# Designs tried in a protein design chat: VH-VL binders against FYVE, RhoGEF and PH domain-containing protein 5 (Fgd5). Part 3

Target 1, 194 residues: FYVE, RhoGEF and PH domain-containing protein 5 (Fgd5), of Mus musculus (Mouse) (q80uz0r647to840)
Amino acid sequence: RALVIAQELLSSEKAYVQMLQHLSLDFHGAVLRALENVEQEGREPLAQEELRQGLRELPAICDLHQGILESLEQRLGDCGEGQPQVADIFLAREQEFEHHAAHILQFDRYLGLLAESCLLSPRLATTVREFEQSSQGGGQSMKHRMLRVVQRLFQYQVLLTDYLNNLCPDSAEYDNTQSALTLISKVTDRANES

## First folded at step 1 (VH-VL)

Design b9 (framework fv_bexmarilimab)
Fold by ESMFold2-Fast, scan of step 1:
Structure b9 (fold): chain C 194 residues (1-194), chain A 123 residues (1-123), chain B 108 residues (1-108)
Amino acid sequence: as target 1 above (194 residues)
Amino acid sequence: QVTLKESGPTLVKPTQTLTLTCSFSGFSLSTSGVGIGWIRQPPGKALEWLAHIYWDDDKRYNPALKSRLTISKDTSKNQVVLTMTNMDPVDTATYYCAHTPYYFGEYYGMDVWGQGTLVTVSS
Amino acid sequence: EIVLTQSPGTLSLSPGERATLSCRASQSVSSSYLAWYQQKPGKAPKLLIYAASSLQSGVPSRFSGSGSGTDYTLTISSLQPEDFATYYCQQYYSYPLTFGQGTKLEIK
């Protein structure tokens, strides 16, 4: 039912926010310090600068999803076993999604730059490996976790589609979910073209 | 308000090990994006960076002195300790510890310094 | 190691004049990770400028920094008596962190 899918949206958002917080607060600083020791022979400083600028976006992306998480917790707590109302959470954040979409979509490129930097620095490679083995990492590769930043948008599309299919077509929530899905689809379509 | 203060011996004999403690307040080395560095200045000479330690226990050493330097932190006591082995008269200098903010992937220089402690190396 | 060369070694000026201090790096300091410090005799250095051009909180607006790559400048638009001190540039882009040899600003 719709409620079950809304609860899956909440639980997956909670896991995602925990991953973003770890990436933003713990990993970001360690990576930047390791990059400062990378030998510049054969490498352009521009590549490291691009990676640093991309990682700098993480706190704002984290704030966006923390807000979504808090709203989902409130809405689903308030409705109990009743009708969930979650679509407007996404619609209220349309401007933030539009603003951050470009940065989110570049995370697969940032992963490539990180991988290339690891070839130049055993220290950076060690930092990435330690992050992967941390309790927050759950044993998943750094590639998997970085790509979750892009993939969360695709996951929203899947979850919102399933949610929509379990709603009464006459409800306001059905209409709002269609609008939210359209918003997320526009952003994910840009990702498919990259 | 961030404050730092260096402590340790003011006189060290050649070949001995120097241990300096930086005690700080106004921030934590446990969860904040922050580091503490050690810098020295021989009388009448320029500043020389020695070592840095960050909240995530990342440690950086001046390669010229790395074999002699150890930096560690005790987050429960708000202290950072620098140890330098095999002291020589040329190591006579004022030793400073300094706060280094790190926020959103950006370094902001060393914005707050301790008063410094003069360490004289002589027999 | 990035070597920072400051010029002039000594700059003699009068209060009210404009001071321009130079710092040149042996290789590019990316990210504009260059800071300027003021040091008075017997005191710890004081951060004036970080990220080449960002004024540290509490520092008078007469201080400004500029530059990129290998060439950086600290400017004091109208010298006050308390500004006569030694100034150091420092890069924090690459380890080891390095300082220039200093420019002594003295009363003419």
Scores: ipSAE 0.000, ipTM 0.463, lowest interface PAE 15.4, mean pLDDT 81

Design c1 (framework fv_ciduvectamig_arm2)
Fold by ESMFold2-Fast, scan of step 1:
Structure c1 (fold): chain C 194 residues (1-194), chain A 121 residues (1-121), chain B 110 residues (1-110)
Amino acid sequence: as target 1 above (194 residues)
Amino acid sequence: QVQLQQSGPRLVRPSQTLSLTCAISGDSVSSNSAAWSWIRQSPSRGLEWLGRTYYRSKWYNDYAVSVKSRITVNPDTSRNQFTLQLNSVTPEDTALYYCARDEWGDYFDYWGQGTLVTVSS
Amino acid sequence: QSALTQPASVSGSPGQSITISCTGTSSDVGGYNYVSWYQQHPDKAPKVLLYEVSNRPSGVSSRFSGSKSGNTASLTISGLQAEDQADYHCSSYTSSSTLVFGGGTKLTVL
């Protein structure tokens, strides 16, 4: 059962990284340039700066999750039918999670700022629509993709909790999974167990 | 349906201020789904967009570079209308003036009837 | 002068197709998919035919279609009818958050 949950973690991470890569391409290129043009026109300079700085974090967040994906692929490929060891993948990236957590959790706010900016700039709205309608967009709105960034941390809590509950309490993996879950809960500013 | 009704003087002397009003029915001047523009048409220059006003948590204006130093487009929420003021007019400002509703500044779906303004001494 | 270049006139026979071009720069037509087309009959206000390059408002005939390639947008009128005789104007959003118009094209239906 634990292996099945670990495989679900891997498959959902693959889908998430693909979405992040497309989102990163959208924002790091055309959308950021359009936002800079709006800012140069003197409209909402502080909101534009906040949104621009937040969205510039996307490549680094993408790199974090790409690393997690690669590690999950290797670990689950190597374990065969044996017990997976996935918790230390998260523990090895504790500093990266702590560094990026503030930006990840702000993506619901960035969505609001982007929507406001689109109302002020037809050029930005057109750029966002073009990327939404591209083949890489897959019919998902920019709103849906940005919300997935914050939702992924909460998905980790759910998946790691299910994983933990299907492990032998005396195993090293159980202890490491508790530590990983504590890390993710700390990052999301929630206690999952009490 | 949306209707735009224009009013204002049709004859203005050089150096005076051209002032036109556009009264809106069927929509609100503070609707955040639209913007409110002034456009003029003359044989020598064709159609020229002059400026717009719109509400998005606060009021904004955009103005064409050619008139920016002389133009003001003002909303009046209490009367559900917006006005054009163009200062220091010259005979070159003689034109047919339209008010129009534009979605995002993207396209004009409703137009006023037009007002021919002659700038002459 | 007008910011966008249109031919001054174009003509066609009933039932034929005609195309009107609208050429700008990378800072307007080429940079954004915010091109609109307007039809104007004598002594009347312009009426929108197309917006965002190719979208038709409710009530506009499917005989009117739009496209864009690089810095040039095109309006195509198929199955020309006598009532299509009018002036046609293109407009585009610009990188300065302003709107510019073409010089207009007079369509004569022969």
Scores: ipSAE 0.006, ipTM 0.477, lowest interface PAE 11.6, mean pLDDT 82

Design c10 (framework fv_ciduvectamig_arm2)
Fold by ESMFold2-Fast, scan of step 1:
Structure c10 (fold): chain C 194 residues (1-194), chain A 123 residues (1-123), chain B 110 residues (1-110)
Amino acid sequence: as target 1 above (194 residues)
Amino acid sequence: QVQLQQSGPRLVRPSQTLSLTCAISGDSVSSNSAAWSWIRQSPSRGLEWLGRTYYRSKWYNDYAVSVKSRITVNPDTSRNQFTLQLNSVTPEDTALYYCAKDTYYSWGHFDYWGQGTLVTVSS
Amino acid sequence: QSALTQPASVSGSPGQSITISCTGTSSDVGGYNYVSWYQQHPDKAPKVLLYDVSKRPSGVSSRFSGSKSGNTASLTISGLQAEDQADYHCSSYAGSYTYVFGGGTKLTVL
């Protein structure tokens, strides 16, 4: 049913935000510090500057998803076993999605830049390995974690489509969910064009 | 100010190892702002980058895919030089071989070149 | 076959401008701003003319300029002079700490 799918959206958002918080708060600062030392040692500047700029977007992306998480918790808590209303959570954040979608989709490229930078910087490679092996990294590779940043937009489309299919077609929530899907699809498509 | 001086045999038999040395003056082979490359030139292939060695907390080597199984580029910090070894040579390895210095701030920028060594691979 | 495509030859008269193209892919010329150009006179080692697409080393004439659009980099020589007759080679960073070269272009000053 619709509620079960909305609860899956919430639980997956909570797991995603936990990953983003570790990436943004602990890894981001360590990587930026390691990149400063690498550049002082005379390493390739363009790939490292692009990676640095991309990683600086993590706190803002984290804030976006933290807001979504908090809204989902409130809405699903308030509805009990009634009809959930979650689509407008995404619609309310249209400008934030438009702003961050380009950076989110570039995380596939940032993964490649990170791999290249690790070849030139034993310090950076050590930082990545230590983060992956820590409880904060959950034992998952940086490849897995960074690809999750890209994959979350596509996961929203899957979850919201499943949610839509379990709603009354005459409901306001059905209409809002179609609008939310259109928004997520549109910002994903536009970012792919940039 | 940087000068690169090449030496090594100019005639190599097929199946043997081609070995060239590049002596560096005016800079250090272990400079962390430089990389040290071998590039060859032939009428059929034009200029072709083969590989490099460089120091960044430890020594690294990068090699072109076409030669990766046969090539070694080694630094010698005591003599301030680096070498090319290319194994199992064939007549298609006949070329003018250059050593060159690459810079950190502009990858692909070979700002100093050796004089070149024509190596002929024939029986 | 060279990784980057250059015309085999170009020609011009003294005082004219000529342009030499260097076409690669999104994994080299199109993906990075690390394009270099080299001038080679007969029996001499190549000499760097431009790096980072458009930057000139100290001592290189302002008659040499560079640009890039998409997957194609261009070297332009203005006010063509007899001593410009040489071979011109482009090079690009190709990712994974490797470099590729073009096939070279023979410039004839008529």
Scores: ipSAE 0.000, ipTM 0.437, lowest interface PAE 16.6, mean pLDDT 81

Design c11 (framework fv_ciduvectamig_arm2)
Fold by ESMFold2-Fast, scan of step 1:
Structure c11 (fold): chain C 194 residues (1-194), chain A 125 residues (1-125), chain B 110 residues (1-110)
Amino acid sequence: as target 1 above (194 residues)
Amino acid sequence: QVQLQQSGPRLVRPSQTLSLTCAISGDSVSSNSAAWSWIRQSPSRGLEWLGRTYYRSKWYNDYAVSVKSRITVNPDTSRNQFTLQLNSVTPEDTALYYCARDMGIYSYGRAFDIWGQGTLVTVSS
Amino acid sequence: QSALTQPASVSGSPGQSITISCTGTSSDVGGYNYVSWYQQHPDKAPKVLLYDVSKRPSGVSSRFSGSKSGNTASLTISGLQAEDQADYHCSSYAGSYTYVFGGGTKLTVL
């Protein structure tokens, strides 16, 4: 059922936003601080600059998904057991998805740059290890968390496709969901090309 | 050394807009390592964080839920300052208002390390 | 009401140690390690004493220490001095790029 799938979208978005907030606060802040020390020690700055730029996008990516979460909570709360209207939540954020898509899709590369930086800086390596072992880290690796950023776009594609298949083809929601899928698929297809 | 200097009207009538300015010296309002907040203090609510502005790839704002519908925190790079605009004030908005720098090198505040002198704003007819 | 709970007052004699608690929920103090403490003397702006639960800015005495267990953060002041008489405020990150404060604690040095 469409409503059940929309509720799955909300539940998974809630979990994803919590992960992004911890990543943005603990990882972003701690890693940027450690990277400043690497720069001051005269280390190679070119790879560091790309990683720093990518990490600075985390707050904006978090804002995007927090907005989606809040809209989903309101929309599904308002409809009760009625027909959900969720596709326009994504369409209203088309510009943000297009803007952040390149950075989201580069998180696998940022992971590689982080690993290289850790080899160069024992302090950074210690910071990453301590974050992974903390209660806020939940014992999950940084690789797992950073890959979640890319994987969320693919999860949207799967969830919205299942949602579409449970909608009346004559409804406005069906048309809007096709448009939302086109937006998300275009972004994920670009990842496969790179 | 970073210093924050506040200015603005100390008496505002109910339903009007409260407007305060915070001038920054020793740092840039567009610094990628700082955020700029407004915090108020009243006997009934204690300290209350209201909102902030900061520059990274673009300008960002974060606002407390309690004031979000009435508040704007706005940077001015040409004068190296930021402002608080609080609309539709009531006597409940009577408070000592502080501007503050969020500590650190991050896009979010972890502590408020530099504070302005404070401005007592009374909302009264 | 304030989002974080602090005792309204605490007192001690010079040379003693005192502890001030700051209790929140799993959505603020319990969920993050971003608790800060501020000292405020009469007619002055607050001054940061501790950040990230237990870290001291340069220039802050080692007599000030912080800890956290579950939903409660604590500020401990050892070797109390007359100049420690002030109001003490805790703050915590509360999610969604927002902050909350406690109600404040008045410390009286007897």
Scores: ipSAE 0.000, ipTM 0.451, lowest interface PAE 17.2, mean pLDDT 81

Design c2 (framework fv_ciduvectamig_arm2)
Fold by ESMFold2-Fast, scan of step 1:
Structure c2 (fold): chain C 194 residues (1-194), chain A 122 residues (1-122), chain B 110 residues (1-110)
Amino acid sequence: as target 1 above (194 residues)
Amino acid sequence: QVQLQQSGPRLVRPSQTLSLTCAISGDSVSSNSAAWSWIRQSPSRGLEWLGRTYYRSKWYNDYAVSVKSRITVNPDTSRNQFTLQLNSVTPEDTALYYCARGYSYGWAFDIWGQGTLVTVSS
Amino acid sequence: QSALTQPASVSGSPGQSITISCTGTSSDVGGYNYVSWYQQHPDKAPKVLLYEVSNRPSGVSSRFSGSKSGNTASLTISGLQAEDQADYHCSSYTSSSTLVFGGGTKLTVL
């Protein structure tokens, strides 16, 4: 049933946004401060410019998914027992997805840079460890959390495909869902090929 | 398995350079999981960390602020050892000098050399 | 003069528990979980007892435990034994990517 799948999309978006908020608001500022302190100590940056650039993109990605979450809550609340209409939520954010695709492609690389920086800075390693311990689902690794940024695109693809398969082919929502799936697949394909 | 063996002069005159060597066996001076430190101990100042050298994609050195202008800690990969050079010594540099292996990002010391008592006097 | 403050001496009787404090600032003990404790017997090099606040290396008795609250780290020795009579030193990583030691604490077992 399409509504059930749309509700799963909403539930998983809530969990994802909560994780992303912790990563963006709690972790991002602390990590950037720790990296700036390493530079002030006269150490050479270890590809830290690339890591800093990646981390600076997190608030904008958080804003993107906050918007998706809020729109999903509105649409699913408004439809009641009716046919859900959620695909245009993604289509309305096509420019944001296209802008963030390059950043998302680099998240595996950012993980490697973060791990190497942690080996050189007990301050940064402590920040990462404290974030891991204090976050929801305590003890989950930073690798797991950062990989969820890339994995969310793959999850959209799976959920939107299941959603499409439960829609009337004659509906506007069917057409919009095909367009949304094409958008997400295009971004996911770029992520896979980097 | 891992051992640190110290060598160097035990008497140094004021204004000269204090030079000590720490030979490593059972590990590599370029090990990516270790850092190599010099630590001294005196009755007046207790334990003092002086500096370290370590390899992580390239060589790094960190030095205590109090000695930074006159200290060099230098690795020698061909002999699997590292050295301390402390310039312009004064009687206040009289101390028992240890080399040590750091783990936990280099900040906890599990292996220590035997120690070298260096006296700075004329 | 030492960057980290330890009591100069503590004493206890066999079987008792004692605690040694190590107080710094938010730029060392309070800012990072890289506090180590060392035991030193006369004429011997220091031996690591604890690292990263509370981790014990292999071979260190479970009678030694560590904790940290705010700017103060603590070493607790339970079931005190004659062999525990020694000097105890704390150390901490600093925001300057350096290491500082405490002044040391002489433990006397009566």
Scores: ipSAE 0.000, ipTM 0.489, lowest interface PAE 14.1, mean pLDDT 82

Design c3 (framework fv_ciduvectamig_arm2)
Fold by ESMFold2-Fast, scan of step 1:
Structure c3 (fold): chain C 194 residues (1-194), chain A 124 residues (1-124), chain B 110 residues (1-110)
Amino acid sequence: as target 1 above (194 residues)
Amino acid sequence: QVQLQQSGPRLVRPSQTLSLTCAISGDSVSSNSAAWSWIRQSPSRGLEWLGRTYYRSKWYNDYAVSVKSRITVNPDTSRNQFTLQLNSVTPEDTALYYCARELYDILTGYFDYWGQGTLVTVSS
Amino acid sequence: QSALTQPASVSGSPGQSITISCTGTSSDVGGYNYVSWYQQHPDKAPKVLLYEVSNRPSGVSSRFSGSKSGNTASLTISGLQAEDQADYHCSSYTSSSTLVFGGGTKLTVL
C-alpha cells in the first residue's frame, strides 16, 4: 500500500529533523566555541577550517528537511485514506538538494575531521561527549548522528522506489515519483562515484 | 597480530623508582588511533588506570590524579616501546602492572590488547 | 576504594540472567557514552566484553548486553553458563580525559 510507505516516509522524516535540529542548534554552536578555545591554547588543530565550514551548513540543511516534514504532514493529513500526493514535495526542492548535496555527502569526512580534532583537544572531546549524553537523541553516538545526514538521501531512494512500485503506472503521482526518484538517485550516484 | 611484552624489575625498595618497559609488535607506538596505557591491579584497589601516552601531531600524556606527581609514561619510537616510571614508591604500590593498547578516539575507547602483567613488590 | 561503584558479588544459576551495575557521577558514567566492561578469569589479563556502553567487539557472545540510565551503567549476561564465572570490571572516561575503573564484581555460577 502506497499510503503506508508514504506514512513511513513521514515518520522517518520526523525523527531525522529532530536529530538535525539538535545538531544545528546545540552541537554546532558548542563545537565552534570549543574550536576557538583550542586555537587560544596554542595547539595546532587539524583541518579545523574545513570542519567549521561544513558544520555551518547544518542550519540550511535543517531548514530544507523541516520544509519537507511540514509538507509531508500537510499532504498526508489532508488525504485521509485516499491516494497520497508527495512526490512534488521533493521536486519543488530540486535547487536546494543540488545546492546542499556536496555538503551532505561530505558528512562522513567531517566526522573524521571531528574525530581528529577531538584527539588533539580534550575540551572538544568533552564537549562532544557531553552533548551525546544531554541530547534528546537517546544516547545515539555522534558517529551515528553525523552519518545519518548522508544516509537520509539513500533512505529517500529506497522509500521512493518502494512507493513507486505501489502506485498505478497511469497516475500523475507515478510520473512525479519517477522524476523525484531520478533527482534523489542523481545526488546519491554522485556520492557513489566519488 | 598485536603483542605487548613487558619487562623490568619485580622487586623495588621503598623510596626508589619503579621502572617497567612494554615492547610493541604488530603496531606502532606512534599510531594516531591508539594510546598506550599502564594499569595496575591489587586486591585492595582493584584495577587502577595510571596514565597514557599517545601521538597526535605531537606527544601527549594523561595521568591519574592519584599518581600524577610521581609518574612518567614515555614513548620510544626507535625501539617501538613505552615505559612507566613511578617515583618514590611505597608498599602501597605493590601490584600486578599491565601495559595495554587503548583504542582511543571519539568513536571508540577501550583496551583491546594487554601485556602479560608484571608483579612488582615494594618491600625493604 | 574505586571511583565507580559495583556490587562486590553476584550469583546466578545456568540459563538465568544476571545484571551487574556500575554507578558513577555526571562527570564520568553520566556524562559520556564511553563505558566499557571487562571479563577477567583467574591469572589472566582482562578481556573487553563491551565498549561505548553496548557495543560488542568481534568474538564476544550476544549473551552480553549493556545499557545506561543516568549515572548507572549495567551489564546483563543472559543464558548464564559455567564459563561466565569470573570477575567483571567497568570503566569510564572522565571529563578530565582520565579513566576510572569500578571495584569489580565476582560472578559465581551456581
Scores: ipSAE 0.006, ipTM 0.476, lowest interface PAE 11.1, mean pLDDT 81

Design c4 (framework fv_ciduvectamig_arm2)
Fold by ESMFold2-Fast, scan of step 1:
Structure c4 (fold): chain C 194 residues (1-194), chain A 122 residues (1-122), chain B 110 residues (1-110)
Amino acid sequence: as target 1 above (194 residues)
Amino acid sequence: QVQLQQSGPRLVRPSQTLSLTCAISGDSVSSNSAAWSWIRQSPSRGLEWLGRTYYRSKWYNDYAVSVKSRITVNPDTSRNQFTLQLNSVTPEDTALYYCAREGYDWEYFDYWGQGTLVTVSS
Amino acid sequence: QSALTQPASVSGSPGQSITISCTGTSSDVGGYNYVSWYQQHPDKAPKVLLYEVSNRPSGVSSRFSGSKSGNTASLTISGLQAEDQADYHCSSYTSSSTLVFGGGTKLTVL
């Protein structure tokens, strides 16, 4: 039912925000410093600068999803066993999603740039391995964690589509969920074009 | 609270092997957030870093060029300690020897042992 | 002889500011932002003051600041106090993942 899917959205958002916080607070600062201090012989400066700028977007992306998480917790706590109202949480953040779209969907490319940088810097490779071995976030690889940034937008489309299909077609929530899906699809498509 | 404990002063004869042990409490020698170093200090050379051992999915060692051919830094996970072995010592190896912990991403030495005075003399 | 060059001594009066330089090469100080500064009082192990050129660990006074230009890093101590009298050592990581120290600087507070 709709409520069950909304609760899945909340649970997955909580796990995602925990991963983003770890990535943003612990990893990105250390990686940015290591990138600035890498031997640059055999490296393309443009590729390194592109990776650096992408990683600097992590705190803002974290803030966006922390806000979504807090809103979902409040809405689902307040509705009890009633009909959930969650679609406008996404609609209220349309401008933020559009701002971050270009960076969010480029994180799989940033993974390639990070892997290349690790081949050129044993120190950076050590930093990445240390972060992967960290007990916070379950010891998952950096590749897995960074790919989740890209995958979350596609996961929203799946979850919101399932949610929509379990709503009364005559409800305001149905209309708002269609609008939220349109927004998420639009930002996903824009990122694929940039 | 991390503590590093070293044994007392050593007198070693030229051409022999110097062996020092650093016992760790409050942390694990296989901690993925640390590296374990040996540093010595003499009036003629000041502070001199000798080498480190650290665990990141497997054990790694890094050694200073000046001692690389005669140095080994070994971890012992069962006793939670690490050792320095320095072969073929000369009077130039006379110094105060420290063990020290390097923090995450090799930021700095945050904990030091009390130091062991090593004299190389016949 | 040390890998990094520091002045052997510096002196100043209470309340004054002093600066200690640490000069290396493009393969250590000049190539990376991995410079640390240590304070050492007589018969004590060194204690970190600054790391990554200018960062202070928790509990280190804001009177200690660091900078770098080219191959030279600098430690500045403002508002000199009697307890600042000590030896000061710089260190840098190298392109080969090793670490080198400077010769040390003896600070005398007059």
Scores: ipSAE 0.000, ipTM 0.454, lowest interface PAE 14.2, mean pLDDT 80

Design c5 (framework fv_ciduvectamig_arm2)
Fold by ESMFold2-Fast, scan of step 1:
Structure c5 (fold): chain C 194 residues (1-194), chain A 123 residues (1-123), chain B 110 residues (1-110)
Amino acid sequence: as target 1 above (194 residues)
Amino acid sequence: QVQLQQSGPRLVRPSQTLSLTCAISGDSVSSNSAAWSWIRQSPSRGLEWLGRTYYRSKWYNDYAVSVKSRITVNPDTSRNQFTLQLNSVTPEDTALYYCARGKLWFGEYFDYWGQGTLVTVSS
Amino acid sequence: QSALTQPASVSGSPGQSITISCTGTSSDVGGYNYVSWYQQHPDKAPKVLLYEVSNRPSGVSSRFSGSKSGNTASLTISGLQAEDQADYHCSSYTSSSTLVFGGGTKLTVL
């Protein structure tokens, strides 16, 4: 049963990384290019700069989850039908999770800045619409895709709790999973502080 | 492992076009996570970024203001390479030219560099 | 001319710490956290030491650290070693979506 939950963690991580790669590599690039020739007056250039700064966190977040995905693929491939060992994948990335916790809360504000910028720039609005309608986007709003960044932490908490409850309490994996849950709980608590 | 191999003429006459090629192995020129830049180095100007090309659902090019009217950076997906063309060269274009792979969003830092090509512009 | 200002040279003794500054404007160093540092040994291509002001690539010694205050970014090398003798270059992203370099600093390990 623990293996089934670990396989669900892998499958959901794969889907999440695919979405995050589209958001990080394709959408962000298109947004920044659309902004480069827009002339704005007053304080609106400050909002554009804040949006640019906020979106810079996406490549690092993408790299973090790509690493988690690759580690999960290797660990679950290596164990076959045996006892999975996945908790230390998260523990090895403690500093990265703690760093990103500060930025995850800002995604709601970045959505507001993006929406405001679209009202001021037909070019940017068209770029956002094109990405929403792309085959990779499946017609889902950019709001929905960006909020998945925050939601993934809560999914980890649910999946790791279910995983823990299906492990032998005397195993090293049980202890490591408790530590991983403590880490994820700290990150999710920080993410909800806004 | 990524390697960048440069080729092209090392002597160019004033008013001609400087043309260099950077062949890529270990990565794709159309990789969504990379950008491909040309940088030159001379005693008088130091390091100078010239331009980049990168693929993000479509191809983009960015160029330094000082060369923008004379420069083209072109990707070639079939040969997995990219080229520099610099028109109307003068002796001031004499420099050691590097190609480089940029990382992050748009190639804000360079993690792999070519071997460098010294191009002399003289009669 | 180089867009970013670096001292032409710095020197230190083994085991000491040295700092190299890189000064720009609010349109480059002051406006963005996209400052990178490169080490260049004679007759070699530059090698990245730091990106995004303070991030170290895999394989770069923790003796190299970066910071930024206003329009000035700084590279600090602690526990100076003979092999650190090289040229050091800073680079920054700009408001025009271009990249600029500093003039370079020659580090001498005495």
Scores: ipSAE 0.005, ipTM 0.478, lowest interface PAE 13.6, mean pLDDT 82

